VH-VL binders against Rho GTPase-activating protein gacX (gacX). Designs and how they scored, part 9

Target 1, 188 residues: Rho GTPase-activating protein gacX (gacX), of Dictyostelium discoideum (Social amoeba) (q54j98r51to238)
Amino acid sequence: STVEEVNIPLFLHNGFKYIIQHGLGIEGIFRIAGTKDKVKQLQMQLDKGENIDYDASKVDPVDLADLMKIYFRELPDCLLQSDQYDHFISLLTLDRLGQIQKLRELVSSLRPENREMLKQLIWFLGRIAVNSTTNKMSEENLGLVWGPNLLWKGGKAVSTTDMMELMAGAGKIKLIVTLLIEEQEHVF
Short names: E, the ipSAE of ESMFold2; O, the ipSAE of OpenDDE; V2, 0.75 times the mean of E and O plus 0.25 times the DockQ between their complexes.

## First folded at step 1 (VH-VL)

Design u4 (framework fv_ustekinumab; at its last look DockQ between E and O 0.03; V2 from the best seeds 0.00; counts 0 for: pae E 11.4 > 2, off the site)
Fold by OpenDDE, look of step 2:
Structure u4 (fold): chain C 188 residues (1-188), chain A 119 residues (1-119), chain B 107 residues (1-107)
Amino acid sequence: as target 1 above (188 residues)
Amino acid sequence: EVQLVQSGAEVKKPGESLKISCKGSGYSFTSYWLGWVRQMPGKGLDWIGIIDPSDSYTRYSPSFQGQVTMSVDKSITTAYLQWNSLKASDTAMYYCARDLYRYGAFDIWGQGTLVTVSS
Amino acid sequence: DIQMTQSPSSLSASVGDRVTITCRASQGISSWLAWYQQKPEKAPKSLIYDASSLESGVPSRFSGSGSGTDFTLTISSLQPEDFATYYCQQYNEYPLTFGQGTKLEIK
C-alpha cells in the first residue's frame, strides 16, 4: 500500500517500514533504551512537522522504537481511548471467544483515526513478534511494553494508588494488548 | 552524573553463598538494561548476562546459566548478582554495566567488585 | 557462539605513533561492535560503538571502522594515557562475546 492509502501519520508508516527492514533482528527492540539525545532530536523534528529521512540519517531503529512509544504516550488521549478503559478490562473475565468478540466490538467503536492507527500498529507489532525467536519480543513482551502506552484510565494521577493495584492494572493491560496482537486477524 | 556503584570486595570460602550489588544513579534506572561481566585475574572480559530492570527479564550466557542469578530492586535502583554455592573458579572481578542500546553496547561501567574464593 | 579474535594480542609503540588494532568475528555481525579501553585495576571504558561511532568524551584520535567480520580500532597519534588493554565486543547476537584483548605497551 502507498503512503496515501495508509491514512496514518507518515512518521508511523515510514517508521514501521524502517524498523521492519532494520530492526527485526534486534533483541529487545522496544524494551531497550535508545540514545536520549538522539530520540529527543527526532522528537523535535516531528514536533516541527519535519519528515525524518531514515535512510539519509541512518536512524537507529532502537531510537525510533523509543520515539514511537513516546508518540503514543504523549497523545492527548490513549489510543484505545480512556473512556473505554473499563470495557477493555471487562473482557478479561470472558473466555477466549468472548474476548475476541468483545475486542471486535470495542475496536469497531473507536474513533476512525484511532482504529486505523491501532490496526496498523498491531499489524506492525505482529510482524515484530514473528521474529520473536531472534528478537525475543513475543506478543506478550510487546503487550507488556506497549500496554501502558496504549491504554490508561482518564485522569491518570500519580495518586496514592496502591502499588499492587497499579501492577495489577499493568498486567491486565498487557493481556489486552497481547490478545490484540495474537488475534488481530479476528479482531480487525 | 550517571554512575553505577558496586558493593565492596568479598572474601569467601567454597560452598558459601554471595550476593553483590550494583546501584544506578543519575538516570532512569528502569529505562536501561544492565549487563554483568566477569574478569578473572589477568584474563579478558566474559559476558555473564543482561537484565531489564523494569520487569526483570533476563538473558544469561550459556556458560553462566544456572551458575548465577541476576535480580533487581527497582525501589532502590539496585541490581544484584548472586551465587548459591561459590567455587574457587568464581574468583574474579565482576562488573555491572549499562546497556546503551541494542543488547550489549555498554556505555557506563561500575567500578567492579572483587570476589575471592579460597579455602 | 560468535568468536572475536583480536590482533595482535600485544604490541609496543611510542608516543606519537599510529596504532591499529584489528578484530575479526567468526561470522557477520554487521556494525554491532564496540571497543573498550581498560587500564590496570580500572573498569573498562567505552570508546566506540556501532563499529565507528565515538563515545562522548573520547578523543578524536580514536576511530573505528569496519563492517561484517573485520574491524579496526585506530589511534592516530598515541598519547601517554593511551597505554592500556583494548577489547572488542560484538552485540549482534547472544551470547555477547569479547575479543581476548590487545595490550598496548610503551616501547
Scores: ipSAE 0.000, ipTM 0.547, lowest interface PAE 11.1, mean pLDDT 90
Fold by ESMFold2-Fast, scan of step 1:
Structure u4 (fold): chain C 188 residues (1-188), chain A 119 residues (1-119), chain B 107 residues (1-107)
Amino acid sequence: as target 1 above (188 residues)
Amino acid sequence: EVQLVQSGAEVKKPGESLKISCKGSGYSFTSYWLGWVRQMPGKGLDWIGIIDPSDSYTRYSPSFQGQVTMSVDKSITTAYLQWNSLKASDTAMYYCARDLYRYGAFDIWGQGTLVTVSS
Amino acid sequence: DIQMTQSPSSLSASVGDRVTITCRASQGISSWLAWYQQKPEKAPKSLIYDASSLESGVPSRFSGSGSGTDFTLTISSLQPEDFATYYCQQYNEYPLTFGQGTKLEIK
């Protein structure tokens, strides 16, 4: 284990590993809903500070995938930071090279803990996308599913953010997350 | 204003094919899953299935698997429910509804399409 | 499949009454339950999600409670526009299942 491996919450690190080992072949991973009661049980264990042995507990990768999305969605502020929302959206007016340059600038301006968490999440999503022939989750599909959980205006995506406002930006947010996955070697 | 507008009432004979529609407006069509729900005359609500408009991924209720086909046309923000061969027991009101969390809770409903199948 | 059972199947009430409708799941569904209102000749309308969260624009006289297997929908002071059929629905697992409905009629 390296220091870099533990710079994010342990459950995210262990969750990425578990899904890579057991979930890469699952059609619709992150798109398919898990069993809500099992997801809630896992969430309660994390809220109590418990360490989950995913292999010993035979955790369904789909349930874990849902929990990971919920974790990001329920952050007090989105991972990409709501104060950067307009800057992220506006980069789409640039050409591809300008988009990459601006995206690198915005990512580097994030709080260090958010930047590291984002870097590891995007790397992980890239591993999912490489297996899209089997799992049907392309960079665009992951951008669509993950977008609302990573970037919103003025608060949480579900409980505090106007859903109409989120929907109006949804296509743009998808493109931004898709770009992060596709161009991660040039951004981080 | 977020709306789901469904096609008009249909009167069909057993064995005929049918395709009904649900047009979304006022929101990002591909950002929400759409569910279909059947209501037999004088009865309650039965879930048919859900579709992800972004890539046409579908989940059907076991009771409706193989009985109907869900599809979407993103270019006109429209979802469809189709029968290859109708039977009298398909007589019902059919609703489309938008999935709030992509988990199966519905926030916005279409007005419904009445399908009558009789000889 | 998870079976959802509502009680009562119908009830009669007067404007101003406190009305309680119950919903029971055949197995634990945590808080993954929604309530819908359906008026005659109209589509269902979302009232409550996550067992107790009011949908935007729903009057505060509506409230939901419960977790696990037993859930309740309460209307604290019944209004004329509240006479309708009410449905609960679980989304803990697929297939999604609805209760049979509770018809609220004027006394």
Scores: ipSAE 0.006, ipTM 0.483, lowest interface PAE 14.4, mean pLDDT 86
Fold by ESMFold2, look of step 2:
Parts: C-alpha cells; sequence; structure tokens
Structure u4 (fold): chain C 188 residues (1-188), chain A 119 residues (1-119), chain B 107 residues (1-107)
C-alpha cells in the first residue's frame, strides 16, 4: 500500500535552485532569449546524461531558462496532458471559485509524475513572480511564456503544422497557467 | 495485476445502515481516483460519485448527494460506500471503478456488490 | 445535466456481422466519451476512452468515432464473445452520465 515516490529530473531540480540563486533579478527571465550555441551545448550535455554543474560552468541563467522550456516542449506529450486540453480550456467558463475547484480536480487527476513535476515548476514560477518588481515577470507574463510549453491539443506540438493550432489557443492557456501560479496553495 | 475487490452480497431491511467496501491492489491506491456506480435490477448505470483517496476529496452526483457517503482508508487501500438508513429503492448492484487520469473515465471495475433491501 | 441517448436500444445480429451503435449527447462534449461492455452477470469492462482510443487489450475489431454530440461504436466483425450490453458515458462535466445501454443479441 506504499505510495511510490515520484521525483523530477535532477537537472530541473538543480536548475530551479540555480535560477533562484542567480536569476531572480534578471529582467525578462524566461522571456528573453538565451545564446543559441550555449543552449545547444547544455542540451547536448543533458542528452548524454551528464550532470551539469551550473556553478562550476558559470552557466548563464537565461541559457538555462531556455533549456528548461525546450525540455518541456519536447516531452512526448505535454505536461498537462493533451487529452485534457478541452477540460482545461472549459474551466475558463466558470467564476473564480469554480475555476479554482475544477483546476484542483484536473491537476489531481493528472498522472502522478506529471502532477509532481507541475507542482514543483509552478512553485518555482511563483518564486520568480514574487520578484516581478525587479525581473518584470508577473504571473501573467510567465503564463504567456510557459503556456505553449505546458499544454497543446492533439499530439506533439513539435510538428510545424501544429504551430498554428498552438498559437490560436495561447491566450486561453496563458490564463490557465496564470491561475495555476496565483492559486497554487489551493490547487496543490 | 491491478484489481478492485468488493465486499460480498448484503441482504438488509429498510432503515438499517450499511457500509460496503472496495479494496484496490496491484497499484498505488492513492494515485488514482475511484468512482462508484449503481445499477438497479435490469437497468443501466448511474454515477454516484468520485473520490480522491489521497485526501478524501469527493464529488457526488446530485441524485446521491446526502443519500450515501464515500470514504477511504488508505492504510488498507480500501474505499467505502455507506448508507445510514437503507430504503427498498436502494436494492441494486454497486460497482467501484478506477479513473486512469481522465477526470471521469474508468479503466478497471470491481466485481460489484449486490445490496438487497426488503422486509 | 448532459443526457446521453443511445440507439438502438437493442439489436439482433449474427457472428461476422458489422454493427454500429450510436450515442448522442444533449450538448457538446468534445471527445470526452467512453464506451463500456457488460456481459450478463458481469461487471462493465472498459473498451474506449476519448471517443476513439482503445483501452489496452481491447481487440482491434472495436472502434469508436465522433466528436461534439454524435458518437459511434463499431464492431467490424462480430465474435461470439461480443454479445453483451454496451454503454456510452460522457465525462465532459459532472455529473457523469451514461447512455441507457444497447443490448446486442445473437440472431
Amino acid sequence: as target 1 above (188 residues)
Amino acid sequence: EVQLVQSGAEVKKPGESLKISCKGSGYSFTSYWLGWVRQMPGKGLDWIGIIDPSDSYTRYSPSFQGQVTMSVDKSITTAYLQWNSLKASDTAMYYCARDLYRYGAFDIWGQGTLVTVSS
Amino acid sequence: DIQMTQSPSSLSASVGDRVTITCRASQGISSWLAWYQQKPEKAPKSLIYDASSLESGVPSRFSGSGSGTDFTLTISSLQPEDFATYYCQQYNEYPLTFGQGTKLEIK
């Protein structure tokens, strides 16, 4: 009867810590682009299974932020589960209390590994948003940036033809991710 | 093997209380929601409600709200459906079913518990 | 509440036949529809979720289609073990609701 302990990838765990230590004051963190070749280098290390020592390598938090977004975008299915897309979108028809209740139910119904990863990501994004006076990344700005990386309709969003579908829903997904960040104490 | 094993058939009189059980095995019990479904003799399926075993969050069908109580004991991986005062109209087969991360679609079902309420 | 209406309520068919069972929702439910099979004296068995996705271990002769309000379960070539009652169920919103069932009998 023991619940299986679900952990997130070590690079995310250590990456969240690193950005909290070095990146909370960076204006536009997660919005501004990293350096393509540096991000590619980090991704190649991750793909080989190498442990990245962010401090020793003096990794730019902006490059790491881009790597994180790429990781979520490249999952076999999106974190919020593409078969739940319409369920998530439909919560926007409810009043605020109903939205929170339905969001809690949808999150609780996710696969355990996805739910745990979402919980830790949303907690981390909340830490970014608390510092929005400095970094200019409000809950809504983070929702806009992270939405396309967390939820899409159908199969993998990596397909070029799926970009139009993803962009059409971006405003609604922004609101859902914003709500996750704002109300995480009630959702998780 | 993932299984939901329900308690045995019950014969009761109107006004009596009853608590039937559904034991999950072969999977992490608290990781999946459970639903309860009623089937009256010769009739179709009626959703009673769904429960999250991790924290006992529940949602009931309006038809059953206040008529039954769902609960769990996660230490023994068991869910319960309970009546405080049975009616003859409660005579039915009662199923528990597991929700495989779908927010209301079930992948496995218990064998059912027949409840007969008669004088 | 979303009412689910199945048709036909019953049908008679022979082994090898192709059969189609329909399910209509009283309002749009996107693709949030499941199909269940129930044999006499047995618990329901899950066949299909998300309107068209087969559950693990379900034979490929079963298929589901549809979106919005109109849904179809198809059995391409009936086998003796397929004679049962079939239920659709929406899970777009609470309360969860089932169709009234379609009894498939041997001719």
Scores: ipSAE 0.006, ipTM 0.581, lowest interface PAE 11.4, mean pLDDT 88
ESMFold2 (binder alone), look of step 2: mean pLDDT 93; pTM 0.949

Design u5 (framework fv_ustekinumab)
Fold by ESMFold2-Fast, scan of step 1:
Structure u5 (fold): chain C 188 residues (1-188), chain A 120 residues (1-120), chain B 107 residues (1-107)
Amino acid sequence: as target 1 above (188 residues)
Amino acid sequence: EVQLVQSGAEVKKPGESLKISCKGSGYSFTNYWLGWVRQMPGKGLDWIGIIYPGDSDTRYSPSFQGQVTMSVDKSITTAYLQWNSLKASDTAMYYCARESYYDSEAFDIWGQGTLVTVSS
Amino acid sequence: DIQMTQSPSSLSASVGDRVTITCRASQGISNYLAWYQQKPEKAPKSLIYAASSLQSGVPSRFSGSGSGTDFTLTISSLQPEDFATYYCQQYYSYPLTFGQGTKLEIK
């Protein structure tokens, strides 16, 4: 069926706002681990279709940050789409202007719901990076942490050769997500 | 390959100065905390401190603050641990270790260690 | 400082055994607990972070559990290469602190 709403999940929309209000100053936000049981409780609320009560300020921003990474990691297919993996990786052979142009093309080719979710996520990550002097989370640090959660090749990797290829790709994926954050004004 | 390579074994006398190194490769050196851990002969692991190479921000264990200095040279992706005046009690294996890649201040990659022997 | 106490300090076991090592924090540390393995004359190897998350490349026979103050490292079907000293470490607050170690020896 046709998707009438081009909205991101309420959890993400309100979660971005919550972390901006309460978590921008937290050193290592998205890098440091949350509380296992609290993250599980939040995940159970989402699994029930229940909304998290952000207005009560009862949610630890670090726990919410972990939940957000888990959410993207557990999608049936990665946000950047596994069928675009090789195209994203290959743009790194281009110069900066070519990289920006190719990124714009690839982002435009994503499913509308994925493109909108990516746009809002990258905007949010950019807001965190602006406070990197305090929170120590630069565009590159966010690329390192978020990369594996946003782009993977798909399928079950079962051989040593496949695992080595995936590990080599991790550095390139970091650069792609870093580029998305740095150049978002020209890509979206 | 992500790796930390430490400088070779040292034999010193009490009162001498020493600077040992830990060179990172295969990752973004400036974006991970790097820690130092001491292990005295036959004893357990003892945390010295951590340094963030991007801005040289440090966190020392109270037991080591003032006794040793952590520093970095990010142009050669190398961290240092330095003593101005060694004591016999500084005899130990010294490890450097990188903060975990995935959402943790626990260590994931360890150097091979530098044995420091201080004897009269 | 947060004190980390491991039990037992030493344990003898046979290949194929199920081994459990415990770690207790002197105060609540949530899930900010890591486990390391150290073989004789070698650097420590990271096994587990966030109390229960397995490090990449670590065999599935290793598992961690616990939260708050009480934590457990379990090795199912012990292998010859698993005879080593195991350390827990809290990274909830500074200074970071390690347990005293549990030496796993051949029975």
Scores: ipSAE 0.000, ipTM 0.460, lowest interface PAE 14.8, mean pLDDT 84

Design u6 (framework fv_ustekinumab)
Fold by ESMFold2-Fast, scan of step 1:
Structure u6 (fold): chain C 188 residues (1-188), chain A 120 residues (1-120), chain B 107 residues (1-107)
Amino acid sequence: as target 1 above (188 residues)
Amino acid sequence: EVQLVQSGAEVKKPGESLKISCKGSGYSFTSYWLGWVRQMPGKGLDWIGIIYPDDSDTRYSPSFQGQVTMSVDKSITTAYLQWNSLKASDTAMYYCARDEYSYGWYFDLWGQGTLVTVSS
Amino acid sequence: DIQMTQSPSSLSASVGDRVTITCRASQGISSYLAWYQQKPEKAPKSLIYAASTLQSGVPSRFSGSGSGTDFTLTISSLQPEDFATYYCQQYNSYPLTFGQGTKLEIK
């Protein structure tokens, strides 16, 4: 078969590298909130299509971590695709091997650009989780924090999904992202 | 003004319970870990633990695990350090301090301290 | 646990002197080291974090250097208000640990 080459946005590629270099030891990385004004400044630079030189600007890894979550949260549709929401949630009824197999099928069905971005993101989160004895961000903690930014129902969650449905889905979404991180070698 | 204000000095007898407080103001209280540090008279600094106010997640030094309890009341932006049964060896100055998270677990803002004296 | 050892434990100096205090970690801690100043009867004050970054409001005569296991706090042109006890602290690994302190006294 033919293989398609897809590159992720440069700010994410450089951002992953920056956090690996400077942020692996920060307890609660991605859980702790950044400085609102600094994150807003970084977001404005990104929105203008500027490349952010994280090292030269001495960017706080926590502010960058927040920017990354905001980027995924503000996509027109979630990275895991809202049209796949029910399929992702339903895999949790399967045993572990069934979950891995179904995750591989669902990930393979994603648009190529979403699949490649997800692969790079999950690899990066796995690198964070390996340092969990120091940073206290296990696969499950990362799943909890990242879940709502990666999967929601009906496009933007706040527009078509009611509050009860959002709350009920949160725990399941956490488990799905946790599985992606834990089983990435068998899924991608 | 960004500050941590601690409760006043305490004089107690062995076996008594005690709860001291640390009130944060001028910053987002739930966004920063808060630590407790003990200083015995004439001695150096000993880290007790840290608590995250938003969810009460705690990390204790092994030396203090089970000897004290850290807690938070978010509604009044106040953290607490509690003993069920004081010992004479608990006599010390106790500081609360804000954990500056951007660079890890160092303390950028300190309370004035609470002196606890335990004697018979 | 990572043990932090300061040297010297006590140091006598005169106003205007250049003072150096060292701190050694029993394991590599990269640059995750802070320095604190404590004056008698007062709470510690943060001086330096990330081994070399000065806290806002701290005079420029204070500087920090080092990485890995060996760290140095330097005070150029010592002032009367600098006579205090200085502590290093690692924040690379749990539990957090402090050095035993270096008491800086007037000569």
Scores: ipSAE 0.000, ipTM 0.442, lowest interface PAE 16.9, mean pLDDT 85

Design u7 (framework fv_ustekinumab)
Fold by ESMFold2-Fast, scan of step 1:
Order: sequence, then structure tokens, then C-alpha cells
Structure u7 (fold): chain C 188 residues (1-188), chain A 121 residues (1-121), chain B 107 residues (1-107)
Amino acid sequence: as target 1 above (188 residues)
Amino acid sequence: EVQLVQSGAEVKKPGESLKISCKGSGYSFTDYWLGWVRQMPGKGLDWIGIIYPGDSDTRYSPSFQGQVTMSVDKSITTAYLQWNSLKASDTAMYYCARDSGYEYWSGFDYWGQGTLVTVSS
Amino acid sequence: DIQMTQSPSSLSASVGDRVTITCRASQDISNYLAWYQQKPEKAPKSLIYAASSLQSGVPSRFSGSGSGTDFTLTISSLQPEDFATYYCQQYNSYPWTFGQGTKLEIK
């Protein structure tokens, strides 16, 4: 039998390590925009299946951060699953303990591959947030920038126009992702 | 089923031109890189280069740059390796192989059967 | 260029043996390493990618491990069809490079 031991895409696994090594001190990491042309170049390489040696190529962590957001945004369906959208939004009407309990239930109901990818992403975002004194990216700030890339209505990859529409309602999604980061030890 | 089928064995004289082929089937030809690997008689594997059929973008090993040309014909899902002037030192088995493309350079997952090229006077 | 060195260059073993082949890179290649099996007069066959991931259809007795510069291919219980030459390959940086090969022979 064949066994694949890497639970998430190699570019993400290695990218998390690269940003932890080189990007934790960058003010506004994930909030500030990368260089459009460099991000497009990286995206083209990944679309062709190229493995990017981040260290040898001296990849700017900000460009990689943008690429990661684009990757999640362009999934066929959002990581948190569009069929769970209303359930995620509705948990915000509960008190904190109820929110944690419901969030644990929703996360447990995700497809195993989505749950594992989410777990590793949220752990990574928590590592960023621990350095918020220097990088200025709190759990709430990460929730704001990552929310639209992780949860949307519609079940399809989101275009730039669709992203702008989702950002108009980003407040609730922000709170859900913030909760995931803050309470990850009780949710996963 | 993914298959790479290469052209038949060639016997040539030094100075002659040659173009060998590798035909892909059972997958989206333009979505995977295709590589070429040389194996001299009794020796190991030596990477020549890779080509992306979607736009003919190429990456060559420095030792093969200018020695051979990689190209593709998307309409017949076929890749080519070409010499303008063969040398006796080009005598080798030549393999084409698909880069798995599975989440960013996973190595070669399917290989052609090989084309034996013999160059002698 | 990144140099790939395999150890041993040749190995004699018996059916049922546990066999380990080592591959070392001259610089850090993360986990961008593949293993191939080649039988006499045949094309290479893909075994492992990303240092430890089995290719589809490869028996579970094959396993890969390592990261950075040191890698191993292990065959837990050698079968008659496993006698072949094994190659590692890095795909971290251009040019891609192969190890010199390890010939696994019947004792």
C-alpha cells in the first residue's frame, strides 16, 4: 500500500517554517501587501508545480504571506466549508463558553483533510500572534485579514470582486477566526 | 492510465541531426512538466532538463545547455529532444519522465520506456 | 551544483532482510528528495517523493526518511523483485542531480 505522510501541501508546510524563521518580526505580516509582480511570479511557479526553494531564492516573507492567502482564497471551496457558513455565523449569538463548545463541534464536523489543514494553519497564526508586540498582528488582526480567505458563502473559489463583497461583511468572520486562534487549545 | 511512449532506437553517425519523441496520454499534457534524463551505458542517471508544455518554458542542466533542444507539440501531446550535430559521446539511453506536479516538484512519477541512441562511425 | 552521494555503492542481501540505503546532499535540500528503482534494461520506477511519501502502487515495505542533508531508503523485508539499482534525486535546486546509485544484489 501507498502512504502519504505529509498531511498538508509541501509549499504550506515549508512556508510556515520559512515565515516562522524569517517573518515573525515583520510589522504587519499578512496585512501589508507583497509586491504584485513577485507574488504573481511565485503563484505562476506554484501553478506549474514548481518547488520554490525559499531560502535560495531569498523569497520575501511578505510575498510568501500573500501567496498563502491567495492559495486558501482560490480553493474550490473555503477551508471552513461553505455549507457550514450559517452555523459558524450563528455561534456568535452565544456566550463565550457556548461559542467555544459550538466551534469545537463545527470543527469536528469538517472533512478530515480540512480539519488537519485548519489545525496547522491556526497553530501557525497563533505563533504569529505571540509576537504581536513586535509584528503588530494580534489574534484579532489575523482574524480580520485571514477571515475572508477561510470562510465564504457560495462553495466556489473567490475572485477579487467576490472578495471585495465578502469584506463588506467581514466583521463576523473576523470574530470567528479570532476565536479559533484564541481558543485553539479548547477547540482542537 | 498515464503513459509516456517514446520513439524507437536510433543508430546514427557523428555530425547527423536527430529528434526523438515522447508521447503522453491519459493525463492533461499541458499541466505537468516533462523531463529528460540520460543514462550512458553502464552509468547512472543524468538530468538533462524539463519543459512545461503549456508555454514551452524550459530549465536545462548547464552541462546540456546548447547541446540539445527540448520542445513540445501540444496538438499531439508529444515532447521532443533534438540534436543538431550528434557526437559519439551522445551514445546513451534517453528517458522522458513526467514531473509528478503533485503539490510542487514531487519528482518523476511516470517514465517512458527509453530511446537508445547509438552514435558511431 | 548539489552533489548527491549514496552509501553503499553496492550491497548484497537475502530475501527477508532489512535493507537501508543512505543518500547525502552537499547542502540543505529540505525534503525535496525522490527515490527511484531501476531493474536491468528497464526504465526507472518512482518509489518515494518528498523524502517520505510513497508513490501510488509502491509496496509499504518501502519507506523513506530524513530531511536537510541526510536521507534513508529502507526495505523492511526484502523480496526477490526488489533486487535492482536504487537512485536518490534532489529537486530542491537547479540543476536537479541524482546520486550515483546503489546496486542491490542477491547474496
Scores: ipSAE 0.189, ipTM 0.670, lowest interface PAE 5.4, mean pLDDT 88

Design u8 (framework fv_ustekinumab)
Fold by ESMFold2-Fast, scan of step 1:
Structure u8 (fold): chain C 188 residues (1-188), chain A 121 residues (1-121), chain B 107 residues (1-107)
Amino acid sequence: as target 1 above (188 residues)
Amino acid sequence: EVQLVQSGAEVKKPGESLKISCKGSGYSFTSYWLGWVRQMPGKGLDWIGIIDPSDSYTRYSPSFQGQVTMSVDKSITTAYLQWNSLKASDTAMYYCARGEYYDLSGAFDIWGQGTLVTVSS
Amino acid sequence: DIQMTQSPSSLSASVGDRVTITCRASQGISSWLAWYQQKPEKAPKSLIYAASSLQSGVPSRFSGSGSGTDFTLTISSLQPEDFATYYCQQADSFPYTFGQGTKLEIK
């Protein structure tokens, strides 16, 4: 509806808040694995249109962190748009200032809903990185674990072939997401 | 070719120190977890732990915490497993294996050939 | 820690047989189970991940099924090179844990 604003899903909005409140000090947040069965149960709740009960005694921040990565990985197309894959990869041939300028250009060319979701996600990841002395998750660490969930070639990254392709580009994708986090004030 | 190449067999006495290695090649070394697995003679497989090569973040299985140290040297794409004081019960084959971040599936697709460690008087 | 129990501990079979190996988890692990093959004097080889996904390069006669606590590895028509020890491993939570192994021997 036109009454609705361009925004991110309620799950992500609440999830970001929950992780900032309860997960910011967890060493290895987004790197350490949650309980897959619990993550799947939470995913099934979302699939049914149910709300997650954000009671600290019921939701492990690590499980929620895994669910958030899965959410992005299972989008019909990656957040950075598969049609922009080659453009993102090619910016790495430029010097740092050229990379920032090209990245700003590519982000501006994204669909408005993708750009807004990316902006809020990168802001959230920046908040985690600020606490890296405690949680041990630097911009580079977050780039590494989040990269494959945000950018892949082709359509859905759900097959073995898509996964093998993601691994081949992993180092480059890491650098792109790291750059987004580090330079977000100059990119958005 | 993606491969993990481990150091050669070791014969040690109880109380001696040891450091064995696992060298990765043909892939982005910092993009995968590396795990270590112990197999005692004639027995099954036991996870020792996993290490993130990008910053040396480690996760040890409770039974191995404090018994061994995992580390990496990114400049030579090599992971290490180290004992400060070996015991006869450390006699085993030790494997390193590569695991991916993406699905958090715990899938380990590439394995080293193994390093046999024998600890006897 | 999650305990993994395989059955049988050993199995004798002939070339061409259909072989079934079972793995049970002490608690629910959804579909987060991998299967490995280990031949004598060799490193383990990944066969299956996520309970039913066949690893690249693994023959189609291998298949996995199950969810929750009960899992099965099936070899539809046993070949001479399939005589080995098979291990299941849960990937639901760290520390990851292996079953004790099932040794598949020639009858």
Scores: ipSAE 0.007, ipTM 0.570, lowest interface PAE 8.6, mean pLDDT 86

Design u9 (framework fv_ustekinumab)
Fold by ESMFold2-Fast, scan of step 1:
Parts: structure tokens; C-alpha cells; sequence
Structure u9 (fold): chain C 188 residues (1-188), chain A 122 residues (1-122), chain B 107 residues (1-107)
């Protein structure tokens, strides 16, 4: 066709590939912070609609990792949809099998574009977790880091300056994202 | 709640071995780096090193490499700091502390143990 | 190794005073700086991380600022429980290093 087709934004598709190629061995990937100026520069290029050749530009995988978290955090509504917040939180009262079944139902109820993006993101995070002996990023660690970027109550993510508000539900959100990574074969 | 509970004060002679402990509770022990910090009497804080309990990977300060050994026992959520041969210069308060790993993904020490006083005198 | 230098080494102040403590890194550390409070015979307590973010439960009279090499801890209206030694710490690179400490004493 006239343009390359991907099921998710090209930025994410290429970014996942780049981090798998160059970032799987980086200790603390997604946990350690990138350089603010470089992350801002990458964000500006994407805001202008530019396609970034990460290999040619020698992009630091840590900077790209930060940009990915920012991308999800700055969506108009969280990827898991704020209108599903209470339903996601409530599944934790069920046993493991019940949690998997309910999670599958909730994921199936997401808008198709959100569901596909989530599927590819969770697969990608699973690839990171497989290398946790080297990179120190287990499923739980990724759940902790990514949770607040994927699910929040209301329309927009809570500011990092409000720690008390973030703590409300934070542990539960971590467990939900951890469950998505661990049980992805039964959920998607 | 997150708690780090350290073993009690020790009084030793030069040349003796010692192993002090730090027991974590209220969090996933294997998901957070644990650090050790020395404070000599009347002095400031000196970073010794950090250990990742999930696989016992360690990072030591150059000043402490070979002087002391960090280890963990995951089954009882406990970290250890060990000396094979104590010196009078090892007299200090020793703190364990959890390296920060929260929603904001920043590295610092967010929770500290109460400290273990080690006195080495002839 | 990154050297962290605090100034002053000690200062005397009265309840209600505005107190400022500074910390300088020997090289750029972005915002990877934490501040700790230590009272006599007690363990240090996390106060501020990422140069300006308050640790949960820390009173709003405490604030941090700075980036790169120069950082400041400010207590806007000193309270009796604030008399302590304060330490800065960089976590930009290993080995992790602390400032020498600033002792805040009653005037």
C-alpha cells in the first residue's frame, strides 16, 4: 500500500524492536531514568510527526524507555480505560483462576485499538522479564513501573507531586499489570 | 508497612569474624536492591555497597571492596554484612537501607534499618 | 568518584527561621540527588528525592531545588523537631556518595 501498516503506532512498534535489540541487558531498564534533554529532544521529534531511525541516531535505550512511559502516561485516557478502573481493582478479590477469567473478560471489553496496543506492550514486557537475571526487571518490577502509566481513576494520570493519591490503589495496580505479564497466554 | 530490622550491637576484638543481619518485611524482598552504609563515630555517611536479593548480585564501593562481604538469604528475607577479620577502624554504626524503587522509579534510600553498632577494641 | 560538598558544615537557627543548606556535586548529576535527615542516635530518614520530590509524610515546609551541580534544601519555617544533621546524596553513578553533612543547631 502507500504506507507501511502496523497495528499500533509506528513509534511503539519500532521502539519495542529497538529495546529488544539493544536494551534487554541493561540493568534497571524502565526503572533507571534517562537524560531529560535527550528524552525531550526525542519527544519533540515525535510531536513534529518525524520518523526516528533509532539505530542511525544511536538512541540510548534508557532514553527511549522513558519516552515510552511518558507516551502512555500522556494519553488522553489510560490504556486500560479509566471507566474500567473499579472492575480491574475488584478482580484481586478472586482466586488466581477467577482473576485470569475476569482479566480476560475486561481485556476483551477494551476498545480494539487499546486491546491490540496492550497485547503488544505486554508481550514486549514479558520479553524484558525473561531477561530479569541480567536486567533486574522482574514481572513485578515491570508491574510497579508500568502500572501507574497504564491504569488510573478519572481522565488523566495523577501528578507525581501527589504521592498520597498515587499510593491509593498503587499496590493493586502493580498486581494487575504483573498478572497481565505472567498470564498473558491465557488473557489475550 | 515496610520495615528493616537489624541485629543487635556487637563488641569484638581485632581479628575476630562477624556477621550482622538486616531482615526486611512488608514488601517484595527480591524486587528491591538493599544497601549498606557505614557511619563512624562523629562522622558522616559512607556507602558500602548494594545487593540485589533476587540473584545476590553486588555492587561495592571501591573503599569497601575486599573489606567486607554482602549476602542474602531469600527464604528468611534477610541480608548480611560480614567481616572475616575485624579491625579497630571498623568501629561504626552500620545501617541497611532499601534502595528506592517506587512509582517514580528513582534510586535513593527510601527506608532505613535502625542500625547495628559494631565496636572493635583490644 | 563524584564528590559532594555541603555548606555550611553547621549553622545555628531559631524556631520560625528560614533555613537554607546547599550541596555541590563535582560533576553534573542532573536531578539524581536525595536529602536525608538524621537526629542524634537515630537512623537517617528519607526527606527528598529527585532533587525536589518530597518523600511521603514529609512536611511541606521542606523543599528542594537545583539540577546539575548545585542543589539547595530549604526549611521555610523551622520547627523544634527539625534540629538535626542533613545529608545530600547523589545517585547518578556508582559509587554512591554523600555530602559531609550539615548540623542544624538551636541558636
Amino acid sequence: as target 1 above (188 residues)
Amino acid sequence: EVQLVQSGAEVKKPGESLKISCKGSGYSFTSYWLGWVRQMPGKGLDWIGIIYPGDSDTRYSPSFQGQVTMSVDKSITTAYLQWNSLKASDTAMYYCAREGYDILTEYYFDYWGQGTLVTVSS
Amino acid sequence: DIQMTQSPSSLSASVGDRVTITCRASQGISSYLAWYQQKPEKAPKSLIYDASSLQSGVPSRFSGSGSGTDFTLTISSLQPEDFATYYCQQYDSYPLTFGQGTKLEIK
Scores: ipSAE 0.000, ipTM 0.499, lowest interface PAE 12.9, mean pLDDT 85

